# Ledger of designs, part 7: VHH binders against THO complex subunit 6 (THO6)

Target 1, 367 residues: THO complex subunit 6 (THO6), of Arabidopsis thaliana (Mouse-ear cress) (q8l4m1)
Amino acid sequence: MYGDATNWNEDEYRESILKEREIETRTVFRTAWAPPARISNPDAFVVASSDGTLAFHSLNSLVSQSASFGYSKGQDVMVAEPERVVRAHEGPAYDVKFYGEDEDALLLSCGDDGRVRGWKWREFAESDVSLHLKENHLKPLLELINPQHKGPWGALSPMPEINAMSVDPQSGSVFTAAGDSCAYCWDVESGKIKMTFKGHSDYLHTVVSRSSASQILTGSEDGTARIWDCKTGKCVKVIGSQDKKSRLRVSSMALDGSESWLVCGQGKNLALWNLPASECVQTIPIPAHVQDVMFDEKQILTVGAEPLLRRFDLNGALLSQIHCAPCSVFSISLHPAGVVAVGGYGGIVDVISQFGSHLCTFRSSSL

## First folded at step 4 (VHH)

Design b22 (from o13 with S98R L99G; framework vhh_ozoralizumab_d1)
Fold by ESMFold2-Fast, scan of step 4:
Structure b22 (fold): chain B 367 residues (1-367), chain A 119 residues (1-119)
Amino acid sequence: as target 1 above (367 residues)
Amino acid sequence: EVQLVESGGGLVQPGGSLRLSCAASGFTFSTYWMYWVRQAPGKGLEWVSEISSSGGRTKYPDSVKGRFTISRDNAKNTLYLQMNSLRPEDTAVYYCARGYGDSPYFDYRGQGTLVTVSS
């Protein structure tokens, strides 16, 4: 079960094997490109993993390390040293986002512990002025804690996890998709809930802000996507099969730049919706369960329970199919320059150029 | 109207196992989150497990994680708690509880079933 007593004799070889297995058993749930990346060429990004860590990496450093790794004989996947690593959560970190688009941006993460934690990106990224030794515990500037409810007989509910976030700096808000089937609007400045969105019957996978309409969209394990009015907290539209028995979970959603087009990942299908017309205009079957979707201008990117990044046009035509190192891919993050980072099973991150070539493939080293 | 009826409690030695059942009636069981909550002698109510309406999500506190397993059979309107590697500290009345509306807020509980872990 726990191994022999003799196996507890510590030596350098045993320690190296345990470190390697620790790295290989993690899952990367999300990556996020950092500002000033939106202004310059892509370099800095953050990786959120199942061990609760946030790891900051430089693409220029990773590409250089990848070239050097080509001279190494026995390594299957490059293990890269991050610029910084912080244990952000007790349990998995499910999502990571930047709040703001300049040097004053906040780095936000959410996780299984029911918290959103935030840091000033400048302080998180300070390698030249930071401590000589990397710290695993940088104190957050912001902490939002999911609500727990008391029943009529006084029992406190379990702490619901936070599965996804959407940021709206213009309104000073962060929206969260919670395990209690609710979405919440948080005021970043005060740390208080502004609005609760109730109506789903199972936990939420995804939340997307639609600022132009003062709405949010949510996707749930209950097989529906819902559109909510941010001013009232009321559901204005339910998107889903009328036959509840045929509903498949809505794992992922994305809006295009105009906020008129919605793509939903639902089971093994993509559904493309025109929101002003309130019509599903295209359904695209996918061979594996969809885990993330996003728009690249007028094209749709998707990943899921397969080692592939797929690209479609708005008519459902497959434009490209790129092999990824993770056997199951959980997230896509797109830099404005067209560079894509994908993260998945085995703690593996792939960075893919705007032309579809692999720039680097790696695992982050452990704390 | 709403009824939750627990069964399967009893006296067990440390290291032993018990399986608790909860029969639900008077509501659409398949649409509600369900919970197991316990109360040890002289102590307050403690959450010990949760399960989503579909059974796709389960959660446990560290005190029982790896030892207890919650499950449900929506066709039979029944909730289960498999308890392994029981400890004297697990001695409590165990209640089956329902989530309030669409939130994991407890609105109904059963009469409870006593679990005593002792030699």
Scores: ipSAE 0.000, ipTM 0.441, lowest interface PAE 11.5, mean pLDDT 84

Design b23 (from o13 with L99G Y100W; framework vhh_ozoralizumab_d1)
Fold by ESMFold2-Fast, scan of step 4:
Structure b23 (fold): chain B 367 residues (1-367), chain A 119 residues (1-119)
Amino acid sequence: as target 1 above (367 residues)
Amino acid sequence: EVQLVESGGGLVQPGGSLRLSCAASGFTFSTYWMYWVRQAPGKGLEWVSEISSSGGRTKYPDSVKGRFTISRDNAKNTLYLQMNSLRPEDTAVYYCASGWGDSPYFDYRGQGTLVTVSS
């Protein structure tokens, strides 16, 4: 009875340690810059994390906080309050994309629970605290649910996760990379599957739309990338080493603005492909496993299982190498102004200017 | 000819452990997803665990998560299920299964191995 005060202090201490561990053990899988794309100064972006949350942040607010934080508190990285945070998925949120470029754009996320969920961006970004105080989460306008497969014995498969998305507003479609080794084309308006792409032998890491050719490209744990015709659902090309020893996962892919050049992250290599010629024109070795790639016009950006953002030209020459705060980096998002956001282990996001300087580094607070 | 041969089943007391094995032949084991499914007496088939071709991805239903562990040895063409903290409701025939191509789940199934959890 006389130990009551000590017991309360121990419970409060335990709760604080558990909250710190939750923040530190999170992984940021993807970030996405919010529209409109024609704004010269980047501000709004969304962070998708391993705890199933989507967090909206303002770059202007984060930069102001970062300028005063430093190491004066004995902490490596600041913890920032998001403008808004919602639980989007049961289990990790693996990808986040904007569907559309204006004020009517949708925010889409996909995750381990086998769902794509979508919200109107303007509604998601609304900061009226009094209106949203009683909501556990914001209701999505769109929910797409992965199919479960039935075997000859009548047993249903486990719910396949959705690891990545590619948006194609011109065709009204979202393409998904699923844990059942299939890619799916979804009609956004009806919420129905338009096409199933079958042929991979292991789960998909990535999908990219090549709308100019009515194709998609997929990358798999099976060590192949594949090109598919969207009209037939048939694989038109398998990209992979004929040497089984060289079959490393295809973790990431990106197309340039012309959709003629493809870069694939495969194990510890980048492969640059000219798609009209169907030929690999360059292979760039990387010291760590590649986790994301993208084009910045005629340059290639890459991150992976190391605390570095690398920039290459199309001949494989290293142009720059920038240290990032996450010890392992999972994603790159590039704003039209040249500002890059990267996310990774420890729930850390690092925002880097077009000149390679660090604008802010942070972890989001938990729900 | 595709063959899946399960072994390791038996009678155990509640709280006990068993390790099931599945020897695979007749296909390139290392390129296929593998599954454990079970059928309790008088009930339908229930998915128990899955593992990707590389072993890098595993998944479990809530009923066995934290108690069962699926693994594979591609050099030996063998699939395993480590079953800990067994409960009477885990009593079932356990089947090794594989899927590929046009039917990604449960194309082939073995003869099964019986697990009985009883005091």
Scores: ipSAE 0.116, ipTM 0.599, lowest interface PAE 6.7, mean pLDDT 84

Design b27 (from o13 with S103E; framework vhh_ozoralizumab_d1)
Fold by ESMFold2-Fast, scan of step 4:
Order: C-alpha cells, then structure tokens, then sequence
Structure b27 (fold): chain B 367 residues (1-367), chain A 119 residues (1-119)
C-alpha cells in the first residue's frame, strides 16, 4: 500500500516494484480444467507458471474480481488472487494435467527440476493455506524423478527437465517428454519407469497418448514426430521430411476424439495427418510460430507467438480468430462445455467462451 | 578413428575468464549430444554442462549456472565452454565428452585440458 508520506517506507516500495516486475515477466505455460464431470459448468482450473507455482482459480471469483477492480484501479489487466497457490517446482512448471476425470482425480505437474509431482485434487482444492506462502508448500502424494544418465566412467548428467505429460488412467500410466530426448512411461501406482522410448536426437516438446492403439506420439526439436508401441518401446513410424535441412521443430501435437487424425505444430505450419492412411492431408501456414494445437471435434484450435487464438476446419479454412491478452500464447485448454483458457507471456490468462467472448483476463498475484 | 581434443586451459586469476574448445573428428558430430565434465583435485567427476545436437538446449548444475556457457559449431565440428567469474573451486581437468543413448560403444571422452584458478 502507498498510504500517505508519513508512513512511507522506501525499502517496502522498492520490494513492491520488484514483485510487480516479477509478475510482469512470468509466463503461464499451461492451464488445466479441474473435475467435476462433463455435465458441469466450468469453474475451477489450475495455472502452471515460470516461477514454479501452481495456482488454483475459480471462474466465478475471477469474474467478480474483474467487475470490482477494473474501473476503480484503471487497470488494463487485473492482478487476481487465486483460491490457492503453491510452489510446486524449483524452476518453471511446464505442464499441468488431471489424472482421472472424477472427484478422486490427481493433480499432476512437471517442470524444469526433472520431477512430476502429484496431489489428490480434493486435498489441493479444499485445504486452507495463505495465498502469500513463501516457506510452506503442500507435500506431494506422488513424486516421479527423471533418470540421470551415466558416462562411461560413472559421472552423472545434469538433471533433464520434463517438458510435457500425457495421462492414461486406463493403463495406470503417465507419459513424459524429457529434455534428454527420451519419453518415459511411468507406473503411477509404483512410481517406477515401465518403458523408455529412445530414438529422438534432440529434446522433446510434447507427448500424446494414443490409447486405442497402445501407442504414444512424441514431438521433438529434431524436427520429427514419432509413433511408438507402448508394449515394446519401439518406434513404429517417423513423421518428418526425408531432407533433414527442411525439418522444423515439432512444438505441439493433438489427436482427435477418434485418435485417427493428428495435427502437428511445426515451425509456422500446421500439418494434418490421417494416421491409418499414413498420409499428410493438409499443411496450413500460420504467420507466427505455433506453440499449441488441439482438436475441438472437427475443428483445429491453435495459438503461438502472436496474440491470437485461431480456429480452422479440417480443409484448412480459417473459421475465426480471437485476440488474446498475452502477446505470445503458450497453451490452450478446452473445457467440454466449449470454454477455452489460454495462457502466455506476462503471466496472463484469458478465458474465452465458445462464441469468442472474453469471460475474464488476469494475472495471478505473486507468492 | 574417433577423437575429441580439448584446448584452451591454463592459469587464470579468480574472477577471470577462459574459453575451452573441443575439436571433434571421426563421427557425425552434429547428431550427438555433447558434454563438459570436470575432475577437481580431491573430488570425483562432475558434469559441468550439456548441449543438444542442434544447440537449442543447454543445461548446467547450480555450481556453474550463470557463469559458464556451452555452445557448439556443427559446421566446424567444435564444442566450446565459455567460463566467466572463475573461482578457485573451478580448478580441474576439463573433459569433452559424448554420450549417445544407452549405446556404450558410442561413448567418447577426450584427453582433458587443465584449468588452474589461482593467484
């Protein structure tokens, strides 16, 4: 608080400016909509940020905060108080997912520290904690630790980060995309690696489970997407140009509901693949680097290094584009009700209706 | 014949800088992850830095993060380590190394170059 001049403290003022700057330089890498079941209106979601925090927000609370403070403070983007915030990782938290679809779901996060950490969602959501905790954090129920590789003389590699996760509750598995160019299948119950997927020549950006085929798909900085058999750990197919010079990093991937269609974000292009036919059907040029993609039934949603959410049909026709508050957008999460949350540069989250209306725009407060 | 040849070590005062080079030959350098590993007097081997095949990803332990920078030139088959703000505890033999997955046959290490940080 800036108060009157008689209560001025220069150190406290400097600290407030540094905290505001820290909020401004944050990046939201992923959001995830929380259970309950598909028939419910969207309310709860979790935000994973570059400062290593997970922040739980209620859409109803955010809308109320927006209405109360926007005009009063003259702010372009509000700083919102989360329902809960915890420091989940040392270094950035890159991905957040729910393992399970009911009220007994686990909240999982992965990050730069090479860990997957998990909490029972009910405990995470229902525990009272200070929103300004700096020393206390909620102890995880689950911790998976990336392997460190040994050299010929026994020296250990630096800890590789985990850049993305995909969940498969039906097989009891979590798949991770690691900075060591490997994907890993983890058994959630035991916390042990079931399978290692080796073959990429550079770090992984993304991993997607294809449960209907007992496969996973991975996307790499090496410019290939790869399909792997989960039972053998063997690469079934390499998706990429034969000319290595023309390969562009595969930053993002999504499967449709049938798991027959794959969309890949490659540099400034979307590549649409029919997997049973092993055929690239469409290439859609994008003005900026693609950072996330997903399917909404027969439509493709994409965001990237521009302040836009784009929607395409399967023939590559642009159906809509919606301006987003972050100048660079890192992720999309779609609620079954059609509501989309996007997160990006500046620690900004934008929540958008199925009709393109902005429901709320905010930055989370610091710990 | 696979060779990794380090150079650029020497005596430097605390707070000084050195740039190490590693010339690689006998393998397709551009497809391999590369590492710097050191052995300080009285200590075991420790990883100092890691760089992916393209150079797009680098990683460091906390002991050198912010002070050391790994880089590579795939056209010249050369790996570099820029060392700034050197400390007496950075005194070690520095090795250029390459690991390729779980295939020990493709593991390589150079002869090493001595870095001494002392007044």
Amino acid sequence: as target 1 above (367 residues)
Amino acid sequence: EVQLVESGGGLVQPGGSLRLSCAASGFTFSTYWMYWVRQAPGKGLEWVSEISSSGGRTKYPDSVKGRFTISRDNAKNTLYLQMNSLRPEDTAVYYCASLYGDEPYFDYRGQGTLVTVSS
Scores: ipSAE 0.352, ipTM 0.712, lowest interface PAE 4.0, mean pLDDT 84

Design b28 (from o13 with G101S; framework vhh_ozoralizumab_d1)
Fold by ESMFold2-Fast, scan of step 4:
Structure b28 (fold): chain B 367 residues (1-367), chain A 119 residues (1-119)
Amino acid sequence: as target 1 above (367 residues)
Amino acid sequence: EVQLVESGGGLVQPGGSLRLSCAASGFTFSTYWMYWVRQAPGKGLEWVSEISSSGGRTKYPDSVKGRFTISRDNAKNTLYLQMNSLRPEDTAVYYCASLYSDSPYFDYRGQGTLVTVSS
């Protein structure tokens, strides 16, 4: 851990040292770009961290702070003040997504406490002093609570965590990847489970909606990825028939814009699948464990247990490699303008331009 | 019962042309994205074209771009692949494939049609 050997002479200084170490051991698990930024120039994004917080940042403000910091002396990573911070979860916040693409969009988060919580983005983003808002608490408009039931181990499961979400506004649904080895389809308006997807034998890491096919895809610690029919809740395909003794967890998945191409992160490999043909067309070896993947048109972006953002074409050729500030990177979020935000170990977020230059690198201030 | 039936494959000399057809039944063809994928002997699957439900959007990999054209006739529930300037490396079994959004059925591909490019 960083800072462990610093200033241990007096007990009265220990609290400051421990607080600094606490901030440096925080992990950013996910970032998400806010509407209307998805259809115009990037401006705002939300950071979900291991301390259970959601922090809203303005890119313009961060770039300005970064420029000022560049003329300062004696610090390697700036600490940025967010526009707003809320404690969304008791325990880590693992994923953050926007439901909808306009000004009435919901901000959703999920976490270790087994909840999905949702806020109106307009209300969440409001940072101005207002007497009207002083009496209107920003309580979640939506709270979804994982069911507690018998697990495959035969005992009542503790409250299972929610590790990932995928949104489908067209069907009024949010899909969750749960620690009880199940995926769930939730009705956003009623807050009730519409479907349970059972079949995995261990925790789910990822879930991706495939709306064009009325399917979802899930990736599990059990070393399988699965395709499910949303109308029946049945598993229609187990992706890959690997030897069980060589199984590696499926940590991450992404679909391209046509929903015909799937990339899976599995151990130190990317597997590229053409879903209509139901076969793997490429396997790309990666030097570190893959933690997130996504498509940028016909290119694949990946990050993992290394300080690098890699870009590949569909034939597995490395197109670019960009150094990131976190020593381990947990997530990628891509704005339509090509700007990328990555988050990882040490509470660090790195924002990279469409040309591969660094726009800003920061840690959010503590709550 | 969902079915995809490919036809139009055969032996053709380099530089020649073929048109593949795929007859779809058992689902509302006009609402689904459609794909052509191929598998050469001893190789994995390769995507060769995709087309949106309306036909307004098409995509191709560089290996076939400018030579292959995907099209569809929603009134006839038929998908086409026009292949021009064929090369020996285009030799493969060609599959018609679809995504199902309004069906309890699996993602499906047909039995395939063999295209051999040889002199």
Scores: ipSAE 0.000, ipTM 0.095, lowest interface PAE 23.3, mean pLDDT 81

Design b29 (from o13 with L99D; framework vhh_ozoralizumab_d1)
Fold by ESMFold2-Fast, scan of step 4:
Structure b29 (fold): chain B 367 residues (1-367), chain A 119 residues (1-119)
Amino acid sequence: as target 1 above (367 residues)
Amino acid sequence: EVQLVESGGGLVQPGGSLRLSCAASGFTFSTYWMYWVRQAPGKGLEWVSEISSSGGRTKYPDSVKGRFTISRDNAKNTLYLQMNSLRPEDTAVYYCASDYGDSPYFDYRGQGTLVTVSS
């Protein structure tokens, strides 16, 4: 009866709103700094998101875009075009790590689909971003697939997700924290499992390699952290309250550079452990659930279900508290130069200088 | 003895809804992950949902995501599956299954309840 002009405008408007919602409802689970150049200036990092993508960004480009960004009415966060974006997983990408520290480094990701996928970093970084408009399916060099377990009646377990990775290039290994309550040691060259670490009673949130002792540490929803011998696959120490009722999930763990000090994020607390002495030397209460922890030399960085990056000394004194753009922050990645990237709710990444100033705040554009 | 007793199956038309229940006994239900697994006529077992011991985590395959919801009542030792927007391809015997954290999945399975989606 009438012309289609109104219908065309309505369809265009709907597509615009759906694209904006897609960007705003994403979560960034992890960021990782690419191996540093000789100059040691932070430039390249990769963002792992709930839509299964890995997005490569240049800090220099982001800072330039941020400086030239004008806030239109109602727009508070810059949407940045990545240098490269790849659909790495079916479902969320939970962790991203670099395997190696030179030009032959691999970019590894793990996710909800129970896979670790890997690419040569130089090949990943050299892709033409303009091709993402067509469909960018960069083939991985490496794919590790979580085992599915069979019950007595032949039913397969659900595909266990991989929630976290830790890399150990010296031993040629990647360690994974799986949804089946196991950690796995993978041989990177062969793509095969070298060891299974079994003993937790609920899914794993975190895994950390302790190469100096030939151990790994795992943190679980079961409320324990565990130390494992990599040669035998046996648990050598259970860290946690003796009363199971008082155990809160161990969401995050980090080792210091000496691998003698461990910090655990457990519920709304940080626990600082001296591993050689096997003693908890400090407990630091946090007002929100802890989601990530890291050492910066003799200082502890933490983020969680609040829009804050907190910094503590080893005695538990608060040294700084920096407001972050995500309402809930899932991860910290620290560059050797002291620059920090945090990622979280709403697909937002905030890059913070070693002096606590915000260098850029952004969402990656949709694939 | 560990027992799982499924109920709530029946005949429904496409687009309809059903709620399945599983009554558990003989073990500490609140400490085990629970699963719904189905078997269509002439086909193998297919996982359709999982739920953690506390109920804080749930997972679904793409075939049922957005249509099925798993839940549990640890005080009543009961597992539920709410099935909405049912399709003919959802026709199957549905089984309640559990595992133990230190054992392979699906250590225990009930006798099943038949769901038929047909006009």
Scores: ipSAE 0.000, ipTM 0.400, lowest interface PAE 10.8, mean pLDDT 83

Design b30 (from o13 with D102E; framework vhh_ozoralizumab_d1)
Fold by ESMFold2-Fast, scan of step 4:
Structure b30 (fold): chain B 367 residues (1-367), chain A 119 residues (1-119)
Amino acid sequence: as target 1 above (367 residues)
Amino acid sequence: EVQLVESGGGLVQPGGSLRLSCAASGFTFSTYWMYWVRQAPGKGLEWVSEISSSGGRTKYPDSVKGRFTISRDNAKNTLYLQMNSLRPEDTAVYYCASLYGESPYFDYRGQGTLVTVSS
C-alpha cells in the first residue's frame, strides 16, 4: 500500500519475528551492581539470562534511551543495547556476583552447565570486538567445574547445575549451591574445592555466606534451610517444619548487615529468624510464591510469582508495594544508594529509585 | 534388601511409545534422586534422565530432550519413563538407578528392561 516493498525479503521478515520471540521468551534470573557504583551514584550492572548471556548495562545510558523511547505507540518495554554481551554459559546463567570491591574485582557467573566462570571486571567493562563479533567471547580468567559423582556401576552422574553463589573475598572463597544437593566452598586462587557440605536430600536453590560466624546457610527443595560450619563442613542446625509433609521449598535467603537476622522465602511465606536466639520471630504471608528476598537495613524486600516488589518492616507490616513490568520476578539487587534492579520473566529488567519511582524498564537485545 | 525392578520394555516400531516403570523397595524412596541410564548393544552407558527426590527437577541429554519424560510417584515408590517418538538408536537395556540418597549414600541399580525399536 505505502512505500516501496520491492526489496522486502520473506526470510528476513521471519528472522525478525523469531528474534523478537527469542527476546520475549528469555528470563532474567539475576542482576548485580558493579563495585565502582557502590561509592557513588549507581551506573554499571550486569544481567544474567536464560540464554546463557551476561549483559553489561550503564544506568545513565538506559535512562537516556528510556527518555528517547518515550511515546513509541504499542511498545511499553524498550529493547536496550548493552555496553557488552558475552555468552557465559551453555544453557541458562542462574547467578551473577562480584568478587571484590576494588579495581581488581572479578565478575563471576554460574549456570546450568555446572560452571562458575570469572572475568576481571575492568576487562569485561571495556567495550571491544566482543560487542560487534557474535562468535568472539571474552575468555574467562577463572573456571570452576562442578564434580560429577560415580553411579551404581562407575558411570558418571549428569553434570550438576550451579543455582546460586555467595562470595567471601576475605577468606578467598566462593560458595556454590549445586543441583547435586551439595554446597561447595571453592578456593578462588587455586580453583579447588576446599569443603563439601553434604546433608540436604534435594537440590539447592540458595547459599549465603555468614562470614562473622565462619558459616554458610543453604536453602533446598527438600524444604529445609541449613547452617554449616565452614571449618568442619558439618551441619550446625537444620531449619524447617517439624512436620516433613508440610515443608515447602526454601527458594531464597538473606542476612542483614549484622548477620544476626535471617529471612527465608518458603512457598508463600517469609520466615524471619533471629540466629543468635535460634528463633523464628515472624512469619509474613505473601499472596504469591516467593522467589527472592533481601534486607535493606531494618526492612525486608521481596519479589516472586507476581509483578510486585514488596517492602516490610521487621514486625511484618507492609511499608510499600511497587508494580514491576515482569509478570513473575526472579531477583532483587540493591545498590548501597538505595536503587533496586529487579529481573524476571520476559527478559525484563526494572530499575527503581530509592524513592520508589521507575528509572527505566527494558529488555537486553539478543546476542 | 534394597531392590529396583524395571518393567515395561519391549519391541516397538519407530515413532512408537513405551512407558517404563521401576518399583523400588528396601529404602526411603521419597528421599532419593532417581535416574534412567541405558546401554545399547556393544556400547557404553548413557545417562537418559534424572529426577530429584521431590520431582521438582528433571534433566535430559539433548538426544532424548522433548521425547522422553521422567516422573515419580513417591506414594507408590515408583519411577517412570515415558518414551515418545522412539528411534532405532533408542534400542538399549534401560536401568533404574539411584546415586543420591540418605546417609550412608549408596549406589543402587536394577536388573534392567530391554527396549527394542525396530521396523
Scores: ipSAE 0.028, ipTM 0.547, lowest interface PAE 7.3, mean pLDDT 84

Design b31 (from o13 with S103Y; framework vhh_ozoralizumab_d1)
Fold by ESMFold2-Fast, scan of step 4:
Structure b31 (fold): chain B 367 residues (1-367), chain A 119 residues (1-119)
Amino acid sequence: as target 1 above (367 residues)
Amino acid sequence: EVQLVESGGGLVQPGGSLRLSCAASGFTFSTYWMYWVRQAPGKGLEWVSEISSSGGRTKYPDSVKGRFTISRDNAKNTLYLQMNSLRPEDTAVYYCASLYGDYPYFDYRGQGTLVTVSS
């Protein structure tokens, strides 16, 4: 039975190997560029990892460490010393985002423990070195705790994880994608749920705010993407087939700057949607499972279960592909200057210039 | 209309194993999240495990994590709980139950099956 070749599925086999590696090897799930103090080159970013840590790195320090490492033989990838590392979550930290774009921005993270935690970025970045010697964790300013389901008999469910966040400072909100198949709108000031979005039949991978339309978009293991009205909590549109849930999960989504164009990663395909027209205008096949997507103006960036960062135009033409250090890549973060950070398998982060050259490659250190 | 029928309970020695089954009928089993809940003598209800409609997502509390495994067969409308390394504190009536998404439009549970872990 296990040796029957007709029952073997390459995609399911690859997914099972990635799940095993998630348990056995540290993984970087997300990076986020810190807001600039002024119009300047990229300097700082935060790394969220499978061990529950957030690590703050300076690009200038990483480049200097990389130059020093270049004289050492016998190692493929340096282990970088962060400016700060904190244990933000019990279990993996799945997403990290900045709430706000100025000096008063909040650093937010979410994870397997069903919590969103937030810190003032200024306080997180400028912490006294002597506090680290006392094993101090910086107390979060904000803690949002996922609701547990309560059955009619009064029993509580296990805590659902939070897999992704989207920030909307204009409405004072953070949207979360939860393991209980719901998305939630949280009021940042009060820490309370403003809205619950119910309708998916399996856990959510991704959530994206569409502020211009007062909507959010969600992607699920159930094989659908959904568009929701934030005022009513009602599903406006369902995208995709529920008949093939196990093979067509919606792993990733991104909106362009105008919020008119949507790209969805589903299995080994990208689907490009024009939202005002409610039309899928392009489908782009990818050789590996898509794990993250984003827009760079009118171009699409994607990474997945391969060591490649790919760039496409809106017509589906491949513009570039760049080899990345992680053998499987989980996330992309793009700085306005065109510098990209990718994170993935092995705890590896690769920082790539706007011209496609590698600025630094490192493993994020454990606590 | 809706029925959940648990089976597989019994007396077992500490360190032993049991496999519980739950036969579901009267609803579209493949679209419902399923879970196991137990009640020990003199105690309240405790969530033991949950499984998504597709079977792709499972979750356990620390008290059973690594020892219990939930699974389902949507073609047979059957839910399973594999229990290994059983302890006296696992002694309880075990119920299977269903939710639709994260909000129970109708919650269903069976009559339960007794698991006794004793020397």
Scores: ipSAE 0.026, ipTM 0.562, lowest interface PAE 7.3, mean pLDDT 83

Design b32 (from o13 with G101D D102S; framework vhh_ozoralizumab_d1)
Fold by ESMFold2-Fast, scan of step 4:
Structure b32 (fold): chain B 367 residues (1-367), chain A 119 residues (1-119)
Amino acid sequence: as target 1 above (367 residues)
Amino acid sequence: EVQLVESGGGLVQPGGSLRLSCAASGFTFSTYWMYWVRQAPGKGLEWVSEISSSGGRTKYPDSVKGRFTISRDNAKNTLYLQMNSLRPEDTAVYYCASLYDSSPYFDYRGQGTLVTVSS
């Protein structure tokens, strides 16, 4: 019975291998923790992937799935069952953010197709619809479309992608980092551009709102970070322009809770800036290219082209180094409880406690 | 004085390949995004490819994606377009161009090179 070859189906086995390879080559570009829901589990988060999907997961469900996994595949990464998956973009979904922290919060995503799409989070999370078939999709309540620029003699540019978003619900705005070297301020209610930020010479990787100062910060492939006045659209400061030899892309940026401290990921370095003083306080070398960075109060979290989550203090001392399941890690998202989700190559998400223990590791399923 | 000089066009059979070159002078080539733009007989201009100043980003419309490859050599001030699996509908005059300047008033363009795909 245990060696009976008649129980083997060649076509099903072949399909299983192809499905596994497709899952393994997928990339998670961003995760985002959902705001506390009135009825839903507050541990919900959304995963944005290279296949253009958004997948909603519950941490409690993932932990439960992890506990039952492993009697035959303890060394492998489980493929998690999402609460919901939707095709949000044609081409990769690069960023996902929540707009608002209450029951009227919107789930926003942006991607290679040059669109920002948005849904009411409650409708996205609580809708009882099968979205696994391509004919079944939840229609977005808003769609922002990147402008195509007129080039020489009236030719339209290719559609520029949207690589990153920053939300500012207090001003009713979403800021986008575009492949046309511009950042844009969008009015969420009208769906129209309020402001264009033009001056970078290469595409933007990151945008961060600094609402306390009515500014945004952008990071570019051109090797500069720039600070912009939201009222005028003018660049007020170029960061990192003094090192003529650096020329390293600014891949990632984060502000602390006071919006006075900036950390930039630039090639294989972190640069810590005090913005009121206009002073670079620390430069921290990293063995791999930095792909994301963020603040956890007075500490800096970073991930990149290595299977490691690193934590530093403001003096550049390494506080912890945690091995992650993706061989290359593209993003960090921090829950208010101190739980971190990291996503990366292979469609893998690793959820890590504030003390560095692994809560669950999984591949987000494809459509 | 800014100059862009295209070369490498010619007559090729369907399924064939051509490599176009653009020699740039009179500006700091390495700081400019570069483009290939084409105009088919009796039709409007079409963006064919773009490349960032560093060469780190390239983009193509679906009509040429997977068949055309843009590249640049900043040390030689030269832009390239490798065109594979050419189709009759690729017949056009191909121009190299740049839209990015510290001044928004300068659009740099070459005189073009004719590519004819025909049996």
Scores: ipSAE 0.012, ipTM 0.479, lowest interface PAE 9.0, mean pLDDT 83

